# Ledger of designs, part 24: VHH binders against UDP-D-glucose 4,6-dehydratase (TGDS)

Target 1, 355 residues: UDP-D-glucose 4,6-dehydratase (TGDS), of Bos taurus (Bovine) (a6qlw2)
Amino acid sequence: MSVAGRAESLGPPDSFAKRVLVTGGAGFIASHMIVSLVEDYPNYMIINLDKLDYCASLKNLETISNKQNYKFIQGDICDSHFVKLLFETEKIDIVLHFAAQTHVDLSFVRAFEFTYVNVYGTHVLVSAAHEARVEKFIYVSTDEVYGGSLDKEFDESSPKQPTNPYASSKAAAECFVQSYWEQYKFPVVITRSSNVYGPHQYPEKVIPKFISLLQHNRKCCIHGTGLQTRNFLYATDVVEAFLTVLKKGKPGEIYNIGTNFEMSVLQLAKELIQLIKETNSESEMENWVDYVDDRPTNDMRYPMKSEKIHGLGWRPKVPWKEGIKKTIEWYRENFHNWKNAEKALEPFPVQPPFV
Key: E = the ipSAE of ESMFold2; O = the ipSAE of OpenDDE; V2 = 0.75 times the mean of E and O plus 0.25 times the DockQ between their complexes.

## First folded at step 13 (VHH; framework vhh_sonelokimab_d1)

Design x1 (from w1 with S54Y; at its last look DockQ between E and O 0.01; V2 from the best seeds 0.00; counts 0 for: pae E 18.0 > 2, placed apart)
Fold by OpenDDE, look of step 13:
Structure x1 (fold): chain B 355 residues (1-355), chain A 124 residues (1-124)
Amino acid sequence: as target 1 above (355 residues)
Amino acid sequence: DVQLVESGGGLVQPGGSLRLSCAASGRTFSSYAVGWFRQAPGKEREFIGAISGYGGNTYYADSVKGRFTISRDNSKNTLYLQMNSLRPEDTAVYYCATDYEGKIWYTYTSYDYWGQGTLVTVSS
């Protein structure tokens, strides 16, 4: 007598303890956040809002797509009417705002789109959240808002000095978000993270692009000298940081999310070549690298202090060797999750055929 | 599998109006964008417009902007194309289409699911 487990009909919206809106949830970091929330917080209703741009993939969410405490909504944060209706209908308690244009190279060509999506869209969203009396609004920013530095590490009180249109748009959006705290004491929290790597990232960024190029027997394309360095955090560690901020973050505060692990683009290329091509020969490694012109502006590094979030009990846990191997393995099987992923491997700029 | 079925095509005079429908089945309709395309004899299939899932954001080709309106009724799993001020050059087979992930593309080759089409003839 096979006890057919009665799928308990999830009762009316009133059955969930919290309703969490995650914007950009079909993207990279946000998809990991959603998966974590859905799996670890069964009493939370997780609402994924995404426009489904070229870099988004619902495949990133396949593991939780049928969960009862998960809902996907296709929509644009720049549509003020839609956003208002969304808050009215979905009764949102918490907002995690990840949705953004993020490709720095594209921001040089399509700067106004970045302003529109990242600044105006964020303003629309935070305004609607305020009107809806959301209990917490987390804005996901970037370390790039500080601008580049060779020697000085930035803390949360350091001035914003963005050097590219992407960073500028993110910084501007911060100002709007912060203004709601200042004016209304609306409970906003801003995070500024270092570079994130791991599964689910569209292969246009340096790590997934190099991985994918090498896996397709193509050369890594290094901008400039490749001596610029980045701090890399694994996706799961960043998710833990957001969870920490969600739980313990103070309204009106900014939290840097950084790591002491720093690597140059050139060193990154070499390590990936070693891992993927299984060679330790420097001469052989050179055969897998091409140099191209540098970006109009390319900061050398973004050093940050993260003592503030450390005080909340968060630290990165995943070692580089472990995280990068997992990442490489994932892309071997999942590169084609995006339509026209091959286009991401072409030298920039590429015009995508999407709306 | 997603199924799409177009209806509402027919003969109309220049300057006239017609409303097409596309009935969708096989997945949560409200979560996915749906687009309209048309193909005239001897021509390539061209993008007309699309509408996002829940939010109902609309996009239009320049050739139909101001004349055509796309809407949807999620409770009926149905997409609509209201065509006003029809011209002879609007004569074509009209298709609704959707991407597997519900993305919106300008190129017809990027769409995964198609209806059988409905013929619209604009003639005096």
Scores: ipSAE 0.553, ipTM 0.806, lowest interface PAE 1.2, mean pLDDT 92
Fold by ESMFold2, look of step 13:
Structure x1 (fold): chain B 355 residues (1-355), chain A 124 residues (1-124)
Amino acid sequence: as target 1 above (355 residues)
Amino acid sequence: DVQLVESGGGLVQPGGSLRLSCAASGRTFSSYAVGWFRQAPGKEREFIGAISGYGGNTYYADSVKGRFTISRDNSKNTLYLQMNSLRPEDTAVYYCATDYEGKIWYTYTSYDYWGQGTLVTVSS
């Protein structure tokens, strides 16, 4: 007598409408993008390529790690043979290129590493994507390529004037990416975003660093006056911007992704002390701040006009008070998602101040 | 890859002096910050000082300030730890270390590359 068998199957490999490669996907911004793509586009296969550097954590992807439309590949974009094989085997339709070295402000001795990863790695990737006839390539750049300004807002036509090796490597990589549009009409899009904050950010950057210091009963260390300012975008707002560019972005174009919200390092520290230590007393707040008298910081701003992406229907939606509260709560539970997270909290007495 | 080798340890009487060396290979050593640590028997590794790659600035733990001096010789790709006025509690294995990014850290868990160590014994 026969008994019924059961086969468990995953949908066939070519049932997906699109296959999307996200480089650097275990990192900060890219992990939010992957989560959104996996959840909102179940008919797209989302491929996370990451070499798992110290800033990366697969825990950032925990909620979607077992989804049928998600896969992780560990690899290095600088390995040209690996990258070529990847495009041959995974049949990539869309590339979102986030992978980069990002801490250039602290060391000129590391400038060649930034050139290798950011410029050579991007060139390898865009060349392979072009040869594979990828239908869209989005390069994630930075507002730092414009250089700082006190009195000028930059639109996408403004010249690049990078002032540090990180920004220079991103600007150079933009040139290689744009050259594939100019020469071949390969459909590239470049985005330049303001600083992003939110869950998943490795706590060496100013917002998560101050949160984590205060949550561990340590003082915020401010280099110089703390009057330098930055524009901060919440992670989900920037993911919505990338989704807007993915759907509506015009090939060959550059899109600023910015916000009018601006905050000095000193004001940031004061607000975090108030929220985390629950005090309104100015004298008590001073107990949680140390000033380090060091080389003057560059108090430049990176102001951007974002009218092009506004024309596509995107604007930031998350108010600061909401975004920062969610971020504080996330670090309370997730500080140890990175190996050696305490390394990010140590001071750098010989290094330039954190921006 | 970076490789670090300490040398110059040995037996010294209290009040004496020793000079330890930290030789680097695999990369230009003068471009990276180096930390010095020590580990006494049964104790955790303890930060004792560091020298930066920029400007050659030196930093010291309170326990060794005024007695220990860090310097470098770029022609030999070597850094030195000059230890003066040694005490029995300075007995330890001494390590030099650097991290992937070449930064100065005060905690030993933040360093990625370590030497094998050199033993300093201060007999009383």
Scores: ipSAE 0.000, ipTM 0.237, lowest interface PAE 15.5, mean pLDDT 83
ESMFold2 (binder alone), look of step 13: mean pLDDT 78; pTM 0.800
ESMFold2, look of step 15: ipSAE 0.000; ipTM 0.227
ESMFold2 (binder alone), look of step 15: mean pLDDT 78; pTM 0.802
OpenDDE, look of step 15: ipSAE 0.512; ipTM 0.792

Design x2 (from w1 with S31Y; at its last look DockQ between E and O 0.03; V2 from the best seeds 0.00; counts 0 for: pae E 17.8 > 2, placed apart)
Fold by OpenDDE, look of step 13:
Structure x2 (fold): chain B 355 residues (1-355), chain A 124 residues (1-124)
Amino acid sequence: as target 1 above (355 residues)
Amino acid sequence: DVQLVESGGGLVQPGGSLRLSCAASGRTFSYYAVGWFRQAPGKEREFIGAISGSGGNTYYADSVKGRFTISRDNSKNTLYLQMNSLRPEDTAVYYCATDYEGKIWYTYTSYDYWGQGTLVTVSS
């Protein structure tokens, strides 16, 4: 007599303690955030809003796709009517805003799209959230808003000096979000994270692109000298940071989310070649690297202080060696989760096959 | 599984109008984009247009821009294609399609779910 487990009918929307809107949830970091929220907060209703651009994949959310406390909605944050209706119908309590155009190279060619999506879209969203009296609005920004520095570490009080259209759009959006705090004391929190790596990232960024190129017996393409360095955080650590901010972050405050782990693009390429091609020979490693022209603007590094979020009890936990191995393994099996992922491996610029 | 059923096709004179419908079932209709395609005899299936899940965004091929309009009624799980100023070259089987992830593509091979199609004939 097989006890057919009665799927307990999820009670009316009133049965959830909180309703959380996550924008860009079919993307990279946001998908990890959604998975974490759905699994660890069963009393929260998680609403994923995503327009499903080229870098988005619902496969990133397969593990939770059938959960009762998860809902996907396809939509554009730039559609003010839709956004307003969304807040009216879904009764949102908390907003985590990840949705953005993020590819820096593309921002040089399609800068107005970045302005429209990242600035106007954010303005639409924060306005609607304010009208709906959301209890917390977290805007996900980037360390790139500080601009590049060789020696000085940036703290949350450092001026914004973006050097590319992407960073500029993110910085501008911060201004709008912050203005709602200043004018209305609307409970906004801004985060500024270092580079994030891990599963679920569209293979256009340096780590997933190099991994995928090498796994397909292609060479890594290094821009310029490859001496530029980035700080890399594993995806789960960043999710923990967002959870920390969600729980303990103060309204009106900015939080840097950084790590002391720093690596050059060249060193990254070498390490990935060693891991994927299983070689320690420098001569052999050179066979897997090509150099191309640098970006119009390419900052050498983004050093940040993260003492503020450390004071909330967060620190990165996942070592590079562990995180990168997990990442490599994931891409071996999941590269084709995106349609036409091979296009991401082509030299920029590449025209997307979708609208 | 997603099911799509086209209707509304028929014979129309040049310069005439026709409205096609696509009824969807199997998933939450309002959360996914849907596209229109057509295939003429001996030709490849071509993109006509698409509409986002919310209905806020529409896209059209150049060949039909200004003549065709896509809309949807999410309360009825139905997609519409209003065709005006029809031409003989618009003669084709018309299909509605959706991607598994609800994305919008210009290439028909990127779509996973298709209706059976409805024939539109434009002739004097």
Scores: ipSAE 0.005, ipTM 0.332, lowest interface PAE 10.6, mean pLDDT 90
Fold by ESMFold2, look of step 13:
Structure x2 (fold): chain B 355 residues (1-355), chain A 124 residues (1-124)
Amino acid sequence: as target 1 above (355 residues)
Amino acid sequence: DVQLVESGGGLVQPGGSLRLSCAASGRTFSYYAVGWFRQAPGKEREFIGAISGSGGNTYYADSVKGRFTISRDNSKNTLYLQMNSLRPEDTAVYYCATDYEGKIWYTYTSYDYWGQGTLVTVSS
């Protein structure tokens, strides 16, 4: 959605061509999406809905916080009365639903909160959006709904086989979203992305966690063997994918947003030690790694085929070397982006070993 | 927010036993992992053990393994610390704690919610 960049006066909020609700907009991926939408679509009103949980920061939106086509509303998608009122008062045309509880390790110990936020919250939101006759609803899901594999690649027709409570909650939420297409032809689109990395990510996830530990002269803590792998996409590449789906995505469809770039947790730690501690010595690198007892099941990899979104004209463009260096630089200067950032320097709880 | 109240402290002879309770309120108790800490006179608070929100996983500091047992009764919103084979070195104020997100941390500075503590004195 290309918009000419010439200087013009924006009218009051009610004169905008479209009103876009972005849930979880003070979070990681959604904040990059909001910045892009606000800057590139000055004739759209971008509404950021976030309850401002521990992983969110309004600092992620500082560069656009004074724009006339941006507003922030603090609220919880699980409050059905609030959500109904929101759609009645804000005249929302498009929903981009990013809000979720996302931490896999937490989903093994806080499973009911994940169900409440991810399943019930999504159901509340899609129901209200349908009642308000929203013209497009994009649900942001995860490659983890497919389950892990050593030998299988997943396309959008592959069955969901989640192996942890986080992935299960996302898979269940997909079912609620898709049911509105099946029953009402409500124009939903589901995206399933590889893990994303970049600026604004709360440092409890592996990439920002390791960066933060190493920048504070602490060791990387590897759970289990470290051989589990993930595909990693840089934040700006995934924003371009969402813009592509917004413009060209077909109602009722599911789009994998993936990359062929894959890295194990151990290889990630070695890369970050080299880049942050500026060493290639194998013996020195081992001084920056600790191993701890493993956590509940953690699938080895999620290889995805992304031919559908490639057919819409999207491919990842940011190479790992460039994306990770930008990310390291951002955390060096922005560690205190969250009020509780110091907790990133503490290890997660150690789980008992397998019996 | 979460409210935590410890009880059950008192004077006990070396080799004796004592059971402490931690009553929780204010939020869904079963979501919150809870840590137990103690603070001896003139020392920093130290981690002694923790239990997951479901009760399925427990963790213990080496100094108390085999002597202390942590359990929880989510129907009563209560945790228990069973302390056996008590030693004079176990004399301390005992605290239960949790963080805003219900994680377990080994360092006391990472916890957000604390009880007021209950004193345990082990002396002949």
Scores: ipSAE 0.000, ipTM 0.185, lowest interface PAE 17.8, mean pLDDT 83
ESMFold2 (binder alone), look of step 13: mean pLDDT 79; pTM 0.802

Design x3 (from w1 with S31Y S54Y Y108S T109E; at its last look DockQ between E and O 0.27; V2 from the best seeds 0.00; counts 0 for: pae E 17.3 > 2)
Fold by ESMFold2, look of step 13:
Structure x3 (fold): chain B 355 residues (1-355), chain A 124 residues (1-124)
Amino acid sequence: as target 1 above (355 residues)
Amino acid sequence: DVQLVESGGGLVQPGGSLRLSCAASGRTFSYYAVGWFRQAPGKEREFIGAISGYGGNTYYADSVKGRFTISRDNSKNTLYLQMNSLRPEDTAVYYCATDYEGKIWYTSESYDYWGQGTLVTVSS
């Protein structure tokens, strides 16, 4: 009927210096961002918009859920009427757009869902934000838009050559966001991140999946040879990058948010087996690895140059050993952060919604 | 707070048709999955079908497949269950339900919000 029923309000919009909309805020990366914003900016109203899909959990926000400068709104960015009303009523100054479907393996079986959420949803949101005269719109994209490379590092001028439906949807969404800068000088900023890991990540992604499989005495499933590599960035480092872009990012610009830390999937599995199963025997380590057929495409690497954001004063600070230890500890205690977390351990492809 | 209201139940002869509705407040059905269940006297709740929030995909239990159809009217925030070729075995209280995460589940224990139900009687 209407957008949400009757609800309590924290007060009139003019009682806060800025009102920040964070889409997808019950998800992985965005929940860390919301916690940081709520704690560090008590004079900003932080509005979490999330439809609460299978990857989301309101438990990610439990520590700040009672703060006066935090507000949760359940809704979907694909509902253009709802989104228009949201901008009319909440007086949004800044948009941080994290909401997306993100799992590459799922994008081969649910490709139109990715188009709907990632492309159509982003277009609805940026159009409404532009009409409402929002002062800054940050779109969170991915290094996968560049496509894979064995011998080239990508800077922000490199052409997009996505090789899977997830990356294609993000690249298409970037085009819509950038068109608002080109035509209207609407102040958008695009970020392209390396793969992020840490607490709050639904355990369908490679790091939390391998951790969770091993903690449940199951083998790591490796697609293909496992020689493909990824750059992994810890969650608190990426939040610091978004804060840097929020304060210092220039309208119309794209910022890579990368790390020189890189591992193959096979080496990742071996390291996690050593850490979780406490074995130094290579022959015993092979008991914890299974190989499965490769997916339709499987990029080898996504190396990025991050000189632009380094020029804004950001660099990753969390060493891998520290970040992965905290991540392993978190999943040991929090696997049931999502009520159906067991489904994340299923082999590709993901089971249909029938149980 | 989410409120669900079923309506449209009644008495119908075998072979007849009936259309149930499920109206919601506090939740937009266009974006959240809804499940339909029924409960015959003295039985457990039985999954009948569901419609997803993405793409509007529909799913049906084998006992009703081909006879029941789920549809959605976004302007009224209402779902419909069109029931054709009704049989005496279809006699039950019919419920719509949704969960906090907006997913489809086949077990009633996984759903957080329920309507009060509407009685369908197929007799004579």
Scores: ipSAE 0.000, ipTM 0.151, lowest interface PAE 17.3, mean pLDDT 83
Fold by OpenDDE, look of step 13:
Structure x3 (fold): chain B 355 residues (1-355), chain A 124 residues (1-124)
Amino acid sequence: as target 1 above (355 residues)
Amino acid sequence: DVQLVESGGGLVQPGGSLRLSCAASGRTFSYYAVGWFRQAPGKEREFIGAISGYGGNTYYADSVKGRFTISRDNSKNTLYLQMNSLRPEDTAVYYCATDYEGKIWYTSESYDYWGQGTLVTVSS
């Protein structure tokens, strides 16, 4: 007697405890966030807003695409009329704002687009959220807003000193978000995370690009000397941080989301070569590395203090060896999830055929 | 599977107007972008324009900008192409297309689903 579990028809929109808007949800980190929310919070309606740019993929959300508490909406946060209508129709309670242009190299060439999407788009969104009396608005920022430092670790009170157009746009957007707290006591929270790695990332960033290059028997392209270091957090740990902030984060506050794990780009390349090519020979490893011109501005490191979020009970959990192995394995099977992913492996700049 | 069906083509005089329709089925229409293409005899298929889900954004080729307008009615699962100030060079088979993920592309090869097309002839 096969007990056909009655799929309880989730009643009208009034049956969900909360309605959460996640922008950029077809992207990297946000897709993990959506998957987590949909799976772990069945009483929440999760609304994914994404314009589906080149780096976005709905394949990132295949595991939850048919869930009753998930909804996808294609749209642009820069369309103020659309955004207003969205808030009116979807009755949003919480906003997690991930949508952004994020490719630093592209920001040097298309800086105004970054300003438009990251600053104006964020302003449109936070304004609409305020008018709709959203309960909580989380803005996802970056450690790059602090600028580079060799010795000093940045805390949440450190001044913003961005050194590239991407970081500048993110920093500017923070100012608008924060202004709503200052002026209206609108419940905003800002997060500043270190570099994130894991599945679902478009292969234009250093880790997925190097993985993909090596898996295609191509050389890693290192900018400059490769001595610049980054702190790397695994995607699931970052999602846990956002969940922590969602639950315990105080309105009007900023939270750094960092890790003590730090690695240079050169070390990263070597380690990936060892793992993917299964070699321990330094001479052999050199055959898989090419050096190219450095970026116009390239900060050496972004050291951050994360004691504030630690006080909320969050710590990174996934060791590098485990996270990177999972990431490498994922890209073996999923590199072609994006159309023209091979273009991401080409030296910048690449003109995408997409709108 | 997504199905697209174009209609509204026909013969029109230069300077005239025509409205094409594309009926979509097989998925939630409002969530996905749809594009218009055309192919003239002996020429390659070319991008005309596209509209995002819910109609938030529209894009046009330079060749039709200011003359053509794309809109959609999600309640009817229908895409429209309003063509004004038609020229002989606008003579072509017009297609609607959509990407599997609902992305917008300038290249025809990037689209996964196509209609059968509708013929537009601009002649005196």
Scores: ipSAE 0.244, ipTM 0.668, lowest interface PAE 2.1, mean pLDDT 91
ESMFold2 (binder alone), look of step 13: mean pLDDT 78; pTM 0.803

